# VHH binders against Epidermal growth factor receptor kinase substrate 8-like protein 2 (EPS8L2): the designs that were tried, part 4

Target 1, 157 residues: Epidermal growth factor receptor kinase substrate 8-like protein 2 (EPS8L2), of Homo sapiens (Human) (q9h6s3r46to202)
Amino acid sequence: MHETSQYHVQHLATFIMDKSEAITSVDDAIRKLVQLSSKEKIWTQEMLLQVNDQSLRLLDIESQEELEDFPLPTVQRSQTVLNQLRYPSVLLLVCQDSEQSKPDVHFFHCDEVEAELVHEDIESALADCRLGKKMRPQTLKGHQEKIRQRQSILPPP

## First folded at step 19 (VHH)

Design b23 (from a11 with N107H)
Fold by ESMFold2, fold request of step 21:
Structure b23 (fold): chain B 157 residues (1-157), chain A 123 residues (1-123)
Amino acid sequence: as target 1 above (157 residues)
Amino acid sequence: EVQLVESGGGLVQPGGSLRLSCAASGFTFKNYAMSWVRQAPGKGLEWVATISGSGGSTDYVDSVQGRFTISRDNAKKSLYLQMNSLRAEDTAVYYCAREPFRYYGSHKYFDKRGQGTLVTVSS
């Protein structure tokens, strides 16, 4: 089963993980993002984040033009960032392809589906890719059930 | 298909002014930071100026600070560069360039660039 999922996100920032930028760890990158946010220097950008069994893709929200493609083998890390920013639901990705001497850290505000669910989707895709597992279809099925349950719990007025 | 088409270049005397335009199509223009870059004869590309997607923030290379103004009109999907007090060293082909998403720091990444418009400053 080769499912494609797609999420509306807001790109917040990308940093090169380089000593010249004082960014040698994910924690350094998070601190830099917090600094930019406190100075109102983040230029947010709506886009689509697409997950399939080969790659993570960033697409233009209107035309679906591919802005970037991250083959799953180039994705070194996926992580949620909670309670450290004014954005309630943030996902980060660390990516490096063979042409890059240094990895990039990409930050997204997950304003449609919460970052933890997007992260679990990505993690299951990575696990299936690297370990030969078949986890992703069940992961996505579980997400649909969580979404239905959350919507049905609201009490009547 | 993304297209960027520059216009407004020409021959101008030192001290003169010129306004460059860039017509954008095929993408959600207001969503992207946009830049002008230039290439002088025999030189590599030099970043000149950047403007945020909303138009609320701008930045310039030191050599043009105070003389050039970058602006945009998101309704017309157009980017502009007003160049005043032109000097011989401003002679270059000027390109409109798109940042597909924002890199922060000294590194700039442009994924789309037009064919350019030639600005010659000479008497």
Scores: ipSAE 0.604, ipTM 0.781, lowest interface PAE 1.1, mean pLDDT 88
Fold by OpenDDE, fold request of step 21:
Structure b23 (fold): chain B 157 residues (1-157), chain A 123 residues (1-123)
Amino acid sequence: as target 1 above (157 residues)
Amino acid sequence: EVQLVESGGGLVQPGGSLRLSCAASGFTFKNYAMSWVRQAPGKGLEWVATISGSGGSTDYVDSVQGRFTISRDNAKKSLYLQMNSLRAEDTAVYYCAREPFRYYGSHKYFDKRGQGTLVTVSS
């Protein structure tokens, strides 16, 4: 059995990382996102992001139908984009499967759990996958403690 | 299970009008950009129009700009395509298609599509 984390996210944009799209780097993708945001051209989409020891999955928020599966080996990069957009907590994923000639860059606004925590979860999963370790359980335990502490400091009304 | 069911196709004369409908079920309809695509006889699949989840934004292929209008009713989980000033080259099977997530650029990705409805424009 494997632990599955689930996060509510808002998909912001997906780009193909290709010269024909004028996106040859992560920075290009970020700049493009900023431009779209400034023009109010972003179409936000609520969905669920699941993380486990095998893959990242996007699910429909209500039916939980799988929209996309990203096996961990296809995830080339995960990164946060913080306080650079009208969306303050953004997760960036670069993914490429064996059938794609170019990688995709995905942007998700993390509106319930901070992108940094989601990023740490993903990074721990990637590290475990790449190195054959089991560090993710400790990462998740730390996150639970952090969330508990936040709730203690800011009790719900 | 995700279902998309198109209707409203038929035979129409050049210059005529049709309104296509698509009934969606099995997913959170309002959260997805929806599109119409079409396939003419002997041709490949062609994107026609897209509407945002909220319905506030639309996009069209140049050849239908000013003639076609894409709209949606999220309460009814329905997608529509009003087609005016129809031309012979608009003859095709029209499909309702879901964008699982939005690509920005020239690329478009659809993961679900209905069985289609035939539109024939002929004198």
Scores: ipSAE 0.878, ipTM 0.935, lowest interface PAE 0.5, mean pLDDT 94
Fold by OpenDDE, look of step 19:
Structure b23 (fold): chain B 157 residues (1-157), chain A 123 residues (1-123)
Amino acid sequence: as target 1 above (157 residues)
Amino acid sequence: EVQLVESGGGLVQPGGSLRLSCAASGFTFKNYAMSWVRQAPGKGLEWVATISGSGGSTDYVDSVQGRFTISRDNAKKSLYLQMNSLRAEDTAVYYCAREPFRYYGSHKYFDKRGQGTLVTVSS
């Protein structure tokens, strides 16, 4: 009944949301990302992002080693950032665990699946967790249909 | 299992050169920024240099700029540190470290590192 979704992503940047880092808002973080990108200072890292009813997980591509686990309650915000230079489909996550004095802002380029789909998946998981709903299965079903439709339109390689 | 194994340390005279190597295994090496860090006797851990996953970008601590060169061979899953014009203050245990997430700012995050290799610069 509960599915684990998996997406190929490229980690772009992580910022600490702190005045000392000149990141006091999500908009500050986005501006900094854009600035770094414009200067070609972004170092991309391929990862797998898994979404389930408990957490968001980042895994190594080949070994499947867990790099980070974000329990859903630690995810404060998810957002898409579109049309930003060379990274047209970006997912933004704000996460803070109990041991962190400040939250982190993570940016992931969604190069295989649109960031909007990943965002919708995450938002449905968060909604289910926070509100006790069961909307995520319907969200995932809708995504599967969208993917099938797109595949039917694309010419064979 | 993630493994990082450093080698190439030794005794060298001031002004001399040394090349360190790190053999990596157990993860997708090319997808990670890799760093060298060092710990001098009686001092804390100090960041030395970082290279991007692709090898296209590098960053150095000021004290080694122009003297040290970090490089990598992703096919061999190897990290290198060419150290030239060595100074007594470069004496330290040098560690290879994996950077799973790139923090831009004052913070650096390393989740794995090797056992280290000792570099001693002395006349």
Scores: ipSAE 0.816, ipTM 0.900, lowest interface PAE 0.6, mean pLDDT 94
Fold by ESMFold2, fold request of step 21:
Structure b23 (fold): chain B 157 residues (1-157), chain A 123 residues (1-123)
Amino acid sequence: as target 1 above (157 residues)
Amino acid sequence: EVQLVESGGGLVQPGGSLRLSCAASGFTFKNYAMSWVRQAPGKGLEWVATISGSGGSTDYVDSVQGRFTISRDNAKKSLYLQMNSLRAEDTAVYYCAREPFRYYGSHKYFDKRGQGTLVTVSS
């Protein structure tokens, strides 16, 4: 009975982590993204990022068509990227399935729920999947409390 | 069901022009970057051109820059390739292809491709 979370995000870019692309680390990929952003070459695409106990899924915002499925075992890294772009809150994911010789780095602007919270959800799902823990329900409860606290601070319309 | 149907191929003389069309259905066309790829007889696939979902940005393989123009009509859910100054080396089956999300660099990923339309450039 595990919970499914869903976040509105904007896909910014995906890179193959390969020496032929001069990308051998997440820092290299971040530098490439910054370079593309400075040249106005990022083609943003809104989509849904769904997190459950088995996978991370990318869905089309309008039709809900599955664009990609990342089984949790294939997710090598989740990381936030702050203050390096015109986008205030960026999440990166490094994924590699058994058919890929090189991993991919995917970048998303988290324009609804900030990247830190999305990252914490993903990390708890990974920990539960890999270590047999039950961290994710408490993580999600904490997120609800943080969202409610922010709403109580905002002035009424 | 996602469908991509190419048309407009045919026989043309060197220096001539053709306009290829691709009719898209079963997905929100305007949200996706779209590409043309081609396969010459006995060769592998070659990426030709890509256009952003909005149509505001394009990119081309060096061999067709200045001769080919990719365009789209989001209201008609259609992708186009205007091919001018055609050469024998442009002979290929041309495919319309969807990028599910944008890969940058020398490698491209397409999750949907049509059946293709044959372009033959010959005297």
Scores: ipSAE 0.546, ipTM 0.767, lowest interface PAE 1.4, mean pLDDT 88
Fold by OpenDDE, fold request of step 21:
Structure b23 (fold): chain B 157 residues (1-157), chain A 123 residues (1-123)
Amino acid sequence: as target 1 above (157 residues)
Amino acid sequence: EVQLVESGGGLVQPGGSLRLSCAASGFTFKNYAMSWVRQAPGKGLEWVATISGSGGSTDYVDSVQGRFTISRDNAKKSLYLQMNSLRAEDTAVYYCAREPFRYYGSHKYFDKRGQGTLVTVSS
């Protein structure tokens, strides 16, 4: 089992990808998020995002209670949304389990670690899961170096 | 362990008022949108009101708009529902419910709720 990564994130929004919600694509979801943001209607929610070789998990920030588990096979897409919102570093996840008729689109502001790094971690996990690769350890090693370097330049408040 | 405990229900006459409370524990209360939902006898679960984590925003079902007020005290980890001008159709078991993360749109998702408190509006 690979190491578990943990990221502090802010949940921004979750949408059901369905025509009834006028969201039939990821782009629709992004547009909707932008609209909500522009109207200051986003209800931010702090939580922890954990990544391992089995799943993505959302946890309560203090109690670490599991809020949601996304097994890697249920993650259909991950991508970043950068510099398009009041939140400059956003991670987008599309996930759908067997019990869902429609996929969900989740948006998270990555306020401590850049969404790009989180995305790379997730993508490496997905690649390892889908393709039988073993890329994630090297990915995480590289990330640790990047984070250390950044912290040395910009100490945390 | 996550706990939600409702209180304040009772018997009231039409036009009366009642204030429900919900005591929350086991999670970072301030980070969650909280809702009241209700179930009338023989009916399904109905959403009543939602308040944002900060308490700065609220939403209501139309039938209670102007009569009910949802509020919260994050320091006390408490959720409230002030119900005024109560009607017979407000009779229901009222539940405090947590939104683990916010769905925007017509869909609402609650992962935790309490045991409920009964509100009976009758002359």
Scores: ipSAE 0.862, ipTM 0.928, lowest interface PAE 0.5, mean pLDDT 94
Fold by ESMFold2, fold request of step 21:
Structure b23 (fold): chain B 157 residues (1-157), chain A 123 residues (1-123)
Amino acid sequence: as target 1 above (157 residues)
Amino acid sequence: EVQLVESGGGLVQPGGSLRLSCAASGFTFKNYAMSWVRQAPGKGLEWVATISGSGGSTDYVDSVQGRFTISRDNAKKSLYLQMNSLRAEDTAVYYCAREPFRYYGSHKYFDKRGQGTLVTVSS
């Protein structure tokens, strides 16, 4: 039985990883994002990030139109960005499908569920897909408990 | 379904002006950055200008900076390009295009575009 999770995120930027753009690593892309952020040039866009056992999907927040589909085999990297942006909870994804000569780096502010938890969901989906493991149900169960524990410390409004 | 329909092209003399329009339907227009791209005869596509979903921010290719103005009316789901001081080099088919999400750098990504409107700048 597969689970589909869905997170509200804000897309911050996508860069092509190409030396003609001076972006040959994830660190280069992070530096570029920091530069854009310091100049207030980031155009944020709300969307849904959906994780299932086949792909990561970007959906329009209102219509649910699929904006992009990243089959799990095309996802090269998922990573959180710690203490380097004015956005406190940032996730990056490196993706390359068979028609792309260079990968893309996508940055999201995780304004609902923090990036660490979204990243762990994605990593467990990747591991299950590539290694034949069944990590993701336990990962998602742990996330539900972590969210409940955090709410029990801070009373609701 | 997503539809983008351009209009307002035509024949104009160098130094003249034209205003292009694009009618959008089938998606939440205000949520997307929108662009004009153009294709000159015998050439590939060239990005011209982009406007943010809210309309608060714009960006232009250097060759049109100061001559073209991109704008939008989110209530009417319409995108515009005011083209002033037109030159022969501006002759192209102009397309209204949607960015599904924002790429930064020299390469732009558009997932939807219309059929285009022809602008001919000739004496």
Scores: ipSAE 0.596, ipTM 0.779, lowest interface PAE 1.2, mean pLDDT 88

Design b26 (from a13 with K107R T108M)
Fold by ESMFold2, fold request of step 21:
Structure b26 (fold): chain B 157 residues (1-157), chain A 123 residues (1-123)
Amino acid sequence: as target 1 above (157 residues)
Amino acid sequence: EVQLVESGGGLVQPGGSLRLSCAASGFTFKNYAMSWVRQAPGKGLEWVATISGSGGSTDYVDSVQGRFTISRDNAKKSLYLQMNSLRAEDTAVYYCAREPFRYYGSRMYFDKRGQGTLVTVSS
């Protein structure tokens, strides 16, 4: 009953949230990403973002080697980024392990499944983990319904 | 298993040149930014240079800018460091290092490193 979702994404950048780097908010981090994007200095990297009932995992696209693991309790924020980037579908994650003094902000272009759906999956996983809910199976069922509806094609007359 | 194997170190006179190589295996090399880092005798690690996965962007520590050139051959899964105009201060063990993803911050962020190759610059 361990539901695992896996999404193709492109990692765009990760920033430390630290005053010494002039990044004290997610808005600061978004601003830095927009600056990098306008200068064509983003080094995109294909990877898999995996969501399960325990963690968010970043995996190598080819080998599926684990590049990073974010236990759900360490995920402080999941957010879509709208109308501020040349990428149409961007997901932002704020993560801080108990051993880190400062959080990291991770940005992904969701080029397969749109960031809104990935975000809803993550939010339902967080809610189930933190509040003892069972939202995620229904969230994923709703995603399958949305995908089916948007892929419907009527035959020509 | 991810493996990084450096070679090309040796003894060279000041003003001389060396080319270091790093053979990569066990991962999709072209997808990762790669770096050279070095450790002088009795010192901590120092970042030297980084190259993007495509090879289209590079960055260097100020002390080697204009003297060292980082490059890669993605077909051969190889990373290189051409070192010209070598100085005694360049004496170090040089390591090939992988960035798991692009991190912008004050600490070096590498998840894989080779065993190193020794460069000695001395008369």
Scores: ipSAE 0.648, ipTM 0.803, lowest interface PAE 0.8, mean pLDDT 88
Fold by OpenDDE, fold request of step 21:
Structure b26 (fold): chain B 157 residues (1-157), chain A 123 residues (1-123)
Amino acid sequence: as target 1 above (157 residues)
Amino acid sequence: EVQLVESGGGLVQPGGSLRLSCAASGFTFKNYAMSWVRQAPGKGLEWVATISGSGGSTDYVDSVQGRFTISRDNAKKSLYLQMNSLRAEDTAVYYCAREPFRYYGSRMYFDKRGQGTLVTVSS
């Protein structure tokens, strides 16, 4: 059995990382996103991001139908983009499967859980996958404690 | 299960009008950009129009600009394509298509599509 984390996110944009798209780096992708945002051209899309020891999955928010599956080996990079956009907490994923000639860059606004926590979860999953370790359970335990502490400091009304 | 069911196709004379409909089910309709694509006889799939989840933004292929209007009713989970001033070259099977997430650039990605409805423009 594997632990599955689920996060509510808003998809912001996906880019093909290719010269023909004028996106040759993560920084190019970020700049493109900033430009689109400034022009109010971003079409946000609510969905669920699931993380487990095998893959990252995008799901429909209500039906939970699978929209996309990213096996961990296809995830080349995960990164946060913090306080650089009108969306303060953004997760960036670079993914490429064997059938793609170029990788995709995906941007998600993490509106309920901070992108840093989501990023740490993903990074722990990637590390476990790449190194054959089991560090993710400790990461998730730490996250639970952090959430508990936040709730203690800021009790619900 | 995701379902997209197109309707409204038929035979029309050049200069005529048709309104296509697409009934969606099995997913959170309002969260997705929806598109119309078409396939003319002997040709590949061609993108026609896209509308944002909220319906606030639309985009069209140049050849239909000013003649076609894409719209949606999220309460009814329905997508529409009003086609005016139809031409012979508009003859095609028209499909309703879902964007699971949106690419910004040259690529368009659709993961679900209906069975299509035939539009024939002929004198």
Scores: ipSAE 0.889, ipTM 0.941, lowest interface PAE 0.4, mean pLDDT 95
Fold by OpenDDE, look of step 19:
Order: C-alpha cells, then sequence, then structure tokens
Structure b26 (fold): chain B 157 residues (1-157), chain A 123 residues (1-123)
C-alpha cells in the first residue's frame, strides 16, 4: 500500500536561504541558479531521489548509500522550474531540519522523468502527511498510466 | 563501505614538488565533486581545492592558485593533487573529501574524509 518511488536526478545546486547569501526568496534562488548556469558554473551530480510516506531520500546510484534524508515535515516547499536554463526539467525543494537556523534550497534536474511527475508525487506525499489523506496511491497509479502511454507512442530504438 | 585512502605525502624542501593521490571505493566516484582539505599544525581544517564529478571544472583556495592542480581519473576512482612551488605554510595533513551535493556560497559540505597524508615542507 505504501510505495517507494525512485527517480534518477542530477543535483544542480544547493543554496542557503539567508540574506547574507543574497537568497531571501525562492525567486532569488532561481535567479542565482540561472546565473550560474549561464556561466557554466553548475556542477551536476547524479543520484537517486526516493519518495515515500515518511521522507525524501538521496542515494548513491550504484551503492544505494544514503546521502541525505529529508523527513516530510522538514520539506517546506516543492516546485518545478521549467524552461529557464539549459536544464529543461528542474525540481526545487526547500528543506529545513530542526538543527538548521535557515532553510536550504535544493535544485535537481529530472532527466529521465519529468519534474512535474516527481513534483506531483512529492506533493501527494506531503498532502497525505500534513492532512491525513491517502491520495498518493492514486497519484502514483496515474503516473504509471502516463508512462505506459508514452512508451506505447515511442518508436523502437 | 565508502573508503578514501590518501597517499604521496612526505618531506620536501621549499620550492619542491609533490603529488598526492586518493583512492576511492564504495560509491559511484564519477558522480561526486571531490576535494582536498588540509590541517596545519595548531590550525583548523582548511579547504584547498575541489573538482567536479566530470573533472571539467576546478576551484582553488587563493593561497594555492597557480601552484596546485587538482585532477581525477574516474576510471581508476582516483583523486590527485599536484603541488608545485611548495612553501613552509603548505605543511599540513592533507585529506581527500567527498562532497555529496554542492553548496554554492559560503558553506562547503563534506560527508566522507580519509585518514590523511602528511606533507612537510622544510629546509
Amino acid sequence: as target 1 above (157 residues)
Amino acid sequence: EVQLVESGGGLVQPGGSLRLSCAASGFTFKNYAMSWVRQAPGKGLEWVATISGSGGSTDYVDSVQGRFTISRDNAKKSLYLQMNSLRAEDTAVYYCAREPFRYYGSRMYFDKRGQGTLVTVSS
């Protein structure tokens, strides 16, 4: 009943949301990302993003080692950033744990699955966690159908 | 298990050269920015250099710019630090460190580090 989704992603950047970092809003963070991208200063790192009813996890691709765990209550915001830089499908996460004085903004390029699908998955997980709903299974079912439909349209390699 | 093992340290005269190596295992090496950090006697940990996962980009602390070169061989899962024109102030234990995901700003984040290799620059 509770499924773990897994997505291949490329971490692009993490910013501290702080005035001292000139990041006071999500828009500031996006602008900074675009600026870095335009200067070819982004260092991409491939990893796995897992989503479940408890947390978002970042894992090493081959070893499956956990790099970071974001419990759902620490996820303040998820958002897609589309068609604004060389990375056409970007997921934005704002996370803050109890030990952090300021939240972090994380940017991930979703190169295999559209960021919108990942975003919908995360949002459903957050909604279920925050509101006590059980919407995520339906969300995931819908995603599976979309993926199947797309695969049927693509010509064989 | 993630392992980082440094080597190549030793005693060298001022103006001399040394090449450090770091052997990595237990993770997808090419997917991580890697760094060298150092700790001089009686001082705190200092960042030295970072190289992107692909090796296409590098960054250095000002004090080593033009003298040190960070490089990597992803096929061999190895990180290197070529140190030229060594100075007494370069004396330190040098550590290989993994950056799981990169912060852009004042913060650097390393989650794994080796045991280090000692570099002593003395006449």
Scores: ipSAE 0.839, ipTM 0.914, lowest interface PAE 0.6, mean pLDDT 94
Fold by ESMFold2, last read:
Parts: C-alpha cells; structure tokens; sequence
Structure b26 (fold): chain B 157 residues (1-157), chain A 123 residues (1-123)
C-alpha cells in the first residue's frame, strides 16, 4: 500500500552545483535564481511532481511523459524558500545520482499545494526510505485534514 | 514516437545565408524549449541557440550572436535557424534538440535530438 502523491508545480530552473558556475551551496543557487528572476529570465514550465516510496518524478502535465526520475537515495536535500522571490511558495531539491560528479539544484514554484506540505511529504518519504520508518502515511493524512479545514472557508465576495 | 527531422543544409560560400528547418512530431511541441546544437568535424557538440516554448525568449552562443536567428512556428510544429554571414567555422552537422526542462549546467541536457543536417561553408 504505497501512496503516490502528485503535485502541480512550475519548474523555475535547474542549476549544476559547480564552482565554475559560482554555485557551491544552496544559498548560491537561490541567489542565482533571484538574479534570473530580477532580469525576468525565468522560463516557467508547468509539470507534475510525483512522490512515491521509491522516487520523485517529474512528468509532463498533458502526456504524463516522464521527464526525470530521482530515486529517493539520490535526493540529498529538500528545502522551502520563502520571501526571496516573487513566487510565494518555492521548493528546492538537491539531487545527485552515482554517475554525477556534482549535484543539481532544482527549483519549483508550488502554485497549488504550498511548498511546506510538498516538502513534508518528501521528507517523510526520505525518512521512510533511509530509516525504515512509516512516517509518510501519517504525514499525508495530516495534509488531507489541513487541506479540508482550509477548504471549508470560502473567500469573501 | 518523438521525431525531429532537420532540413535545409547544404554547401554555401562564406558570407552567405541558409535557413534550417526542423519538423517536430509525437509530442506537444509548444510546451518545450527547443535548441539548435552543432557538431563540427572532429569536435564535440556545441550549443548554438535556444528558444522558449512560447517563442518569446531566445538565447545564443556568443559566436553566432547577431548572425543567427532562432524562431519557431507552434502551429506548424516547426523550429527554424536563419543563418546569415556564414563563416568557415560554422561548418557542422546541425541538430534540433528538445530540452526536457531548463537546465543551467556544465553539460547540455537534451532528451531528444534529430539526425542532423550538414552545413558546409567553403569557398
């Protein structure tokens, strides 16, 4: 019974973490993204971010063609980025598979489910994968309840 | 399924012009940034130009800036490269290539590419 979550996101950019690009930390990558954003050079791309007990997947929104697969062991970091961009809810992922000498940092605007919830899902999947825990079902149950509570209130006209 | 077919290559004199075309099929062309890459004899692949899915933004390698123009027609699912003021060093096989998403790295990241069209610039 392995739960698969799927989130609509906008991919903002992916950067190699390499000193030749002046990106040696996630903070460097965030600064680079802010720089691109201030020059209006971000080409947003809608896609699906899928989380399951084995991997994170990027899928085309229309065809669901797999654009990328990140097995959970290759995911080094998941982190939210707040108030540093014009995008209100940003998730970053640091991924490096065994064939890469340098990691990549992937940035997504979480435009439907906020980045904090997506991040918690991913973190629970990582914990279950690495430590043999069963955190993710409770995490997802909590998210469903938070979303239901928020949806019981309609905005004023 | 995914198919990219380049055309328009040929032999041309230095200072001349060519227009390359790429016919795309088997995917939703308008959703993807598309690029031209080239491979000169005895060399690796070199990125030439990229255009956003909408066609609203473009970027070029410095050596072709001002001489080449990338464009697309999303209704015809076609990508173009107008090459002006051609030089001998532009001689290469030119490929159209799909980017799965925007990647800023030390290596080009294209998941689909055509078979190429040869451009020879010679006196």
Amino acid sequence: as target 1 above (157 residues)
Amino acid sequence: EVQLVESGGGLVQPGGSLRLSCAASGFTFKNYAMSWVRQAPGKGLEWVATISGSGGSTDYVDSVQGRFTISRDNAKKSLYLQMNSLRAEDTAVYYCAREPFRYYGSRMYFDKRGQGTLVTVSS
Scores: ipSAE 0.536, ipTM 0.775, lowest interface PAE 1.2, mean pLDDT 88
Fold by OpenDDE, last read:
Structure b26 (fold): chain B 157 residues (1-157), chain A 123 residues (1-123)
Amino acid sequence: as target 1 above (157 residues)
Amino acid sequence: EVQLVESGGGLVQPGGSLRLSCAASGFTFKNYAMSWVRQAPGKGLEWVATISGSGGSTDYVDSVQGRFTISRDNAKKSLYLQMNSLRAEDTAVYYCAREPFRYYGSRMYFDKRGQGTLVTVSS
C-alpha cells in the first residue's frame, strides 16, 4: 500500500511563467514574490498539501475538498526557498498541465513542517515516478525519525 | 459539497443602490479570497471585485471603483457587494466566486461559482 503524506501549508502566490508576466524563470518568480511580500500584498491561504505516488493535491483544510490535483508528470520542478522571505520555509512547485501553454509557479509556506522535508518527499515521489525507483518509503521513514527526535527534545507544555 | 448562493438582485433605477449577498457552505470560507464576477447580456464574464480571506484587502475593476464595496462576514460565511450609483452598464447576472488559490498577474482563477443573481438597472 502506498503512503499518502499530508502537510499543512499556506499558499502564498501562484504565477504564470511567461514573458508577458515578466516571469521567464523561477528566479523571476521568486523576485516577484519577494516584492509582493515586502509590500504586504500576499494573501495567504491555509490548505493541505497531499503527496502520494500519483500526484500532489491541494485540499481544503477542514472539509478536505480537493482544490487542485497535480499529477506527478505535470510537476516539472520542486524547490525550497529558505530565509528569503518573511516566510522562512517556502516550497516552490512548477506545474504544467497538458492543456496549459505555460507552466504555473506555486509558492507555499510550510508553517508546520520544514519545506526541506516536504521537498524531499516530493522529490522522492518524482524520482520513483520518473525513474522507476522505490526511494520514497525510505525517505518517509527518515522523516518520521526526524520528527520523533524533534518532539522528544521539546519541553512538555 | 461546496455551495455558493447569491441573492439581492432586482430592478433598480439609474443612481439607485442594491446590496448583494452570497451564502457560502461546504468549505473553510475564511481561507479563501472571494470575488464577485458579472455577465452582462451577450457579453463574457467580467471580474468585478475581490476580497482577501481575512477581509483586510480588496480589489476592484476600475469601472466600479468608488461605487461598489465588497465585504465579508467570515462568521456567517457570507460575501457581500454593496452597489451604489448604479448605471445601466452594471446590468448583469452577478456571481460570487471562490479562488482556490490566488494568481498574481493577469489571470484570475475561480473554481466555484453560484447560480447568480440578476441586477437590472433601467429607467
Scores: ipSAE 0.889, ipTM 0.942, lowest interface PAE 0.4, mean pLDDT 94
Fold by ESMFold2, fold request of step 21:
Structure b26 (fold): chain B 157 residues (1-157), chain A 123 residues (1-123)
Amino acid sequence: as target 1 above (157 residues)
Amino acid sequence: EVQLVESGGGLVQPGGSLRLSCAASGFTFKNYAMSWVRQAPGKGLEWVATISGSGGSTDYVDSVQGRFTISRDNAKKSLYLQMNSLRAEDTAVYYCAREPFRYYGSRMYFDKRGQGTLVTVSS
């Protein structure tokens, strides 16, 4: 019984971080995404991003089919990308499996829960995995409190 | 279970035409970009064309641009490749492939593909 969170996201793009693609840093990848966005070349795809104590998973929104699994040790970086795109809240993940010679960078628009909260969840999962800590339950509790506070300011019916 | 079944391959003369089909089942076909990839004898897999989930956008390798047309029918869960002005170098096994999510650039990731259908272009 581990804590599993799940977020609706829109996948925007994945790039291989390789010199042959002119992408050698996350900044290069962000610039490429901005370029594609300005040319209307991004093919968005709805999916679920699931976070648990072992991995980040990408799931089909309707069938729940696993599209990809990123074990936490393979996640090199999680970062928010704000106000650089027409998407207000973007998360990036840099992942490299032991079978890959180069990392991939994955970009998601966080259209349900803001990228900052998704990022904090992921960072706490990574920290617990790498450092043997128990930060994630408190992180998720804080997120639930923030959601409750947002809902308390909604107009009455 | 995801299944992709290609058909429509055969022997054709140079300059001829052929239409490949791929029947998809076991997943929400309309949500995925789909590709045709091919493997010529003694070579690795080579990307040919990709179509967006909606069918509104397409992309082709330069060597087939203007000769091949990728299309889809989401109601029939089918992917197609119309191949015109065929050349000997188009001889390959053609595979229908699913992209689980979209890579951009010259390299692509396919998590499902069928058994393939052989296209032979010869006099």
Scores: ipSAE 0.552, ipTM 0.754, lowest interface PAE 1.3, mean pLDDT 88

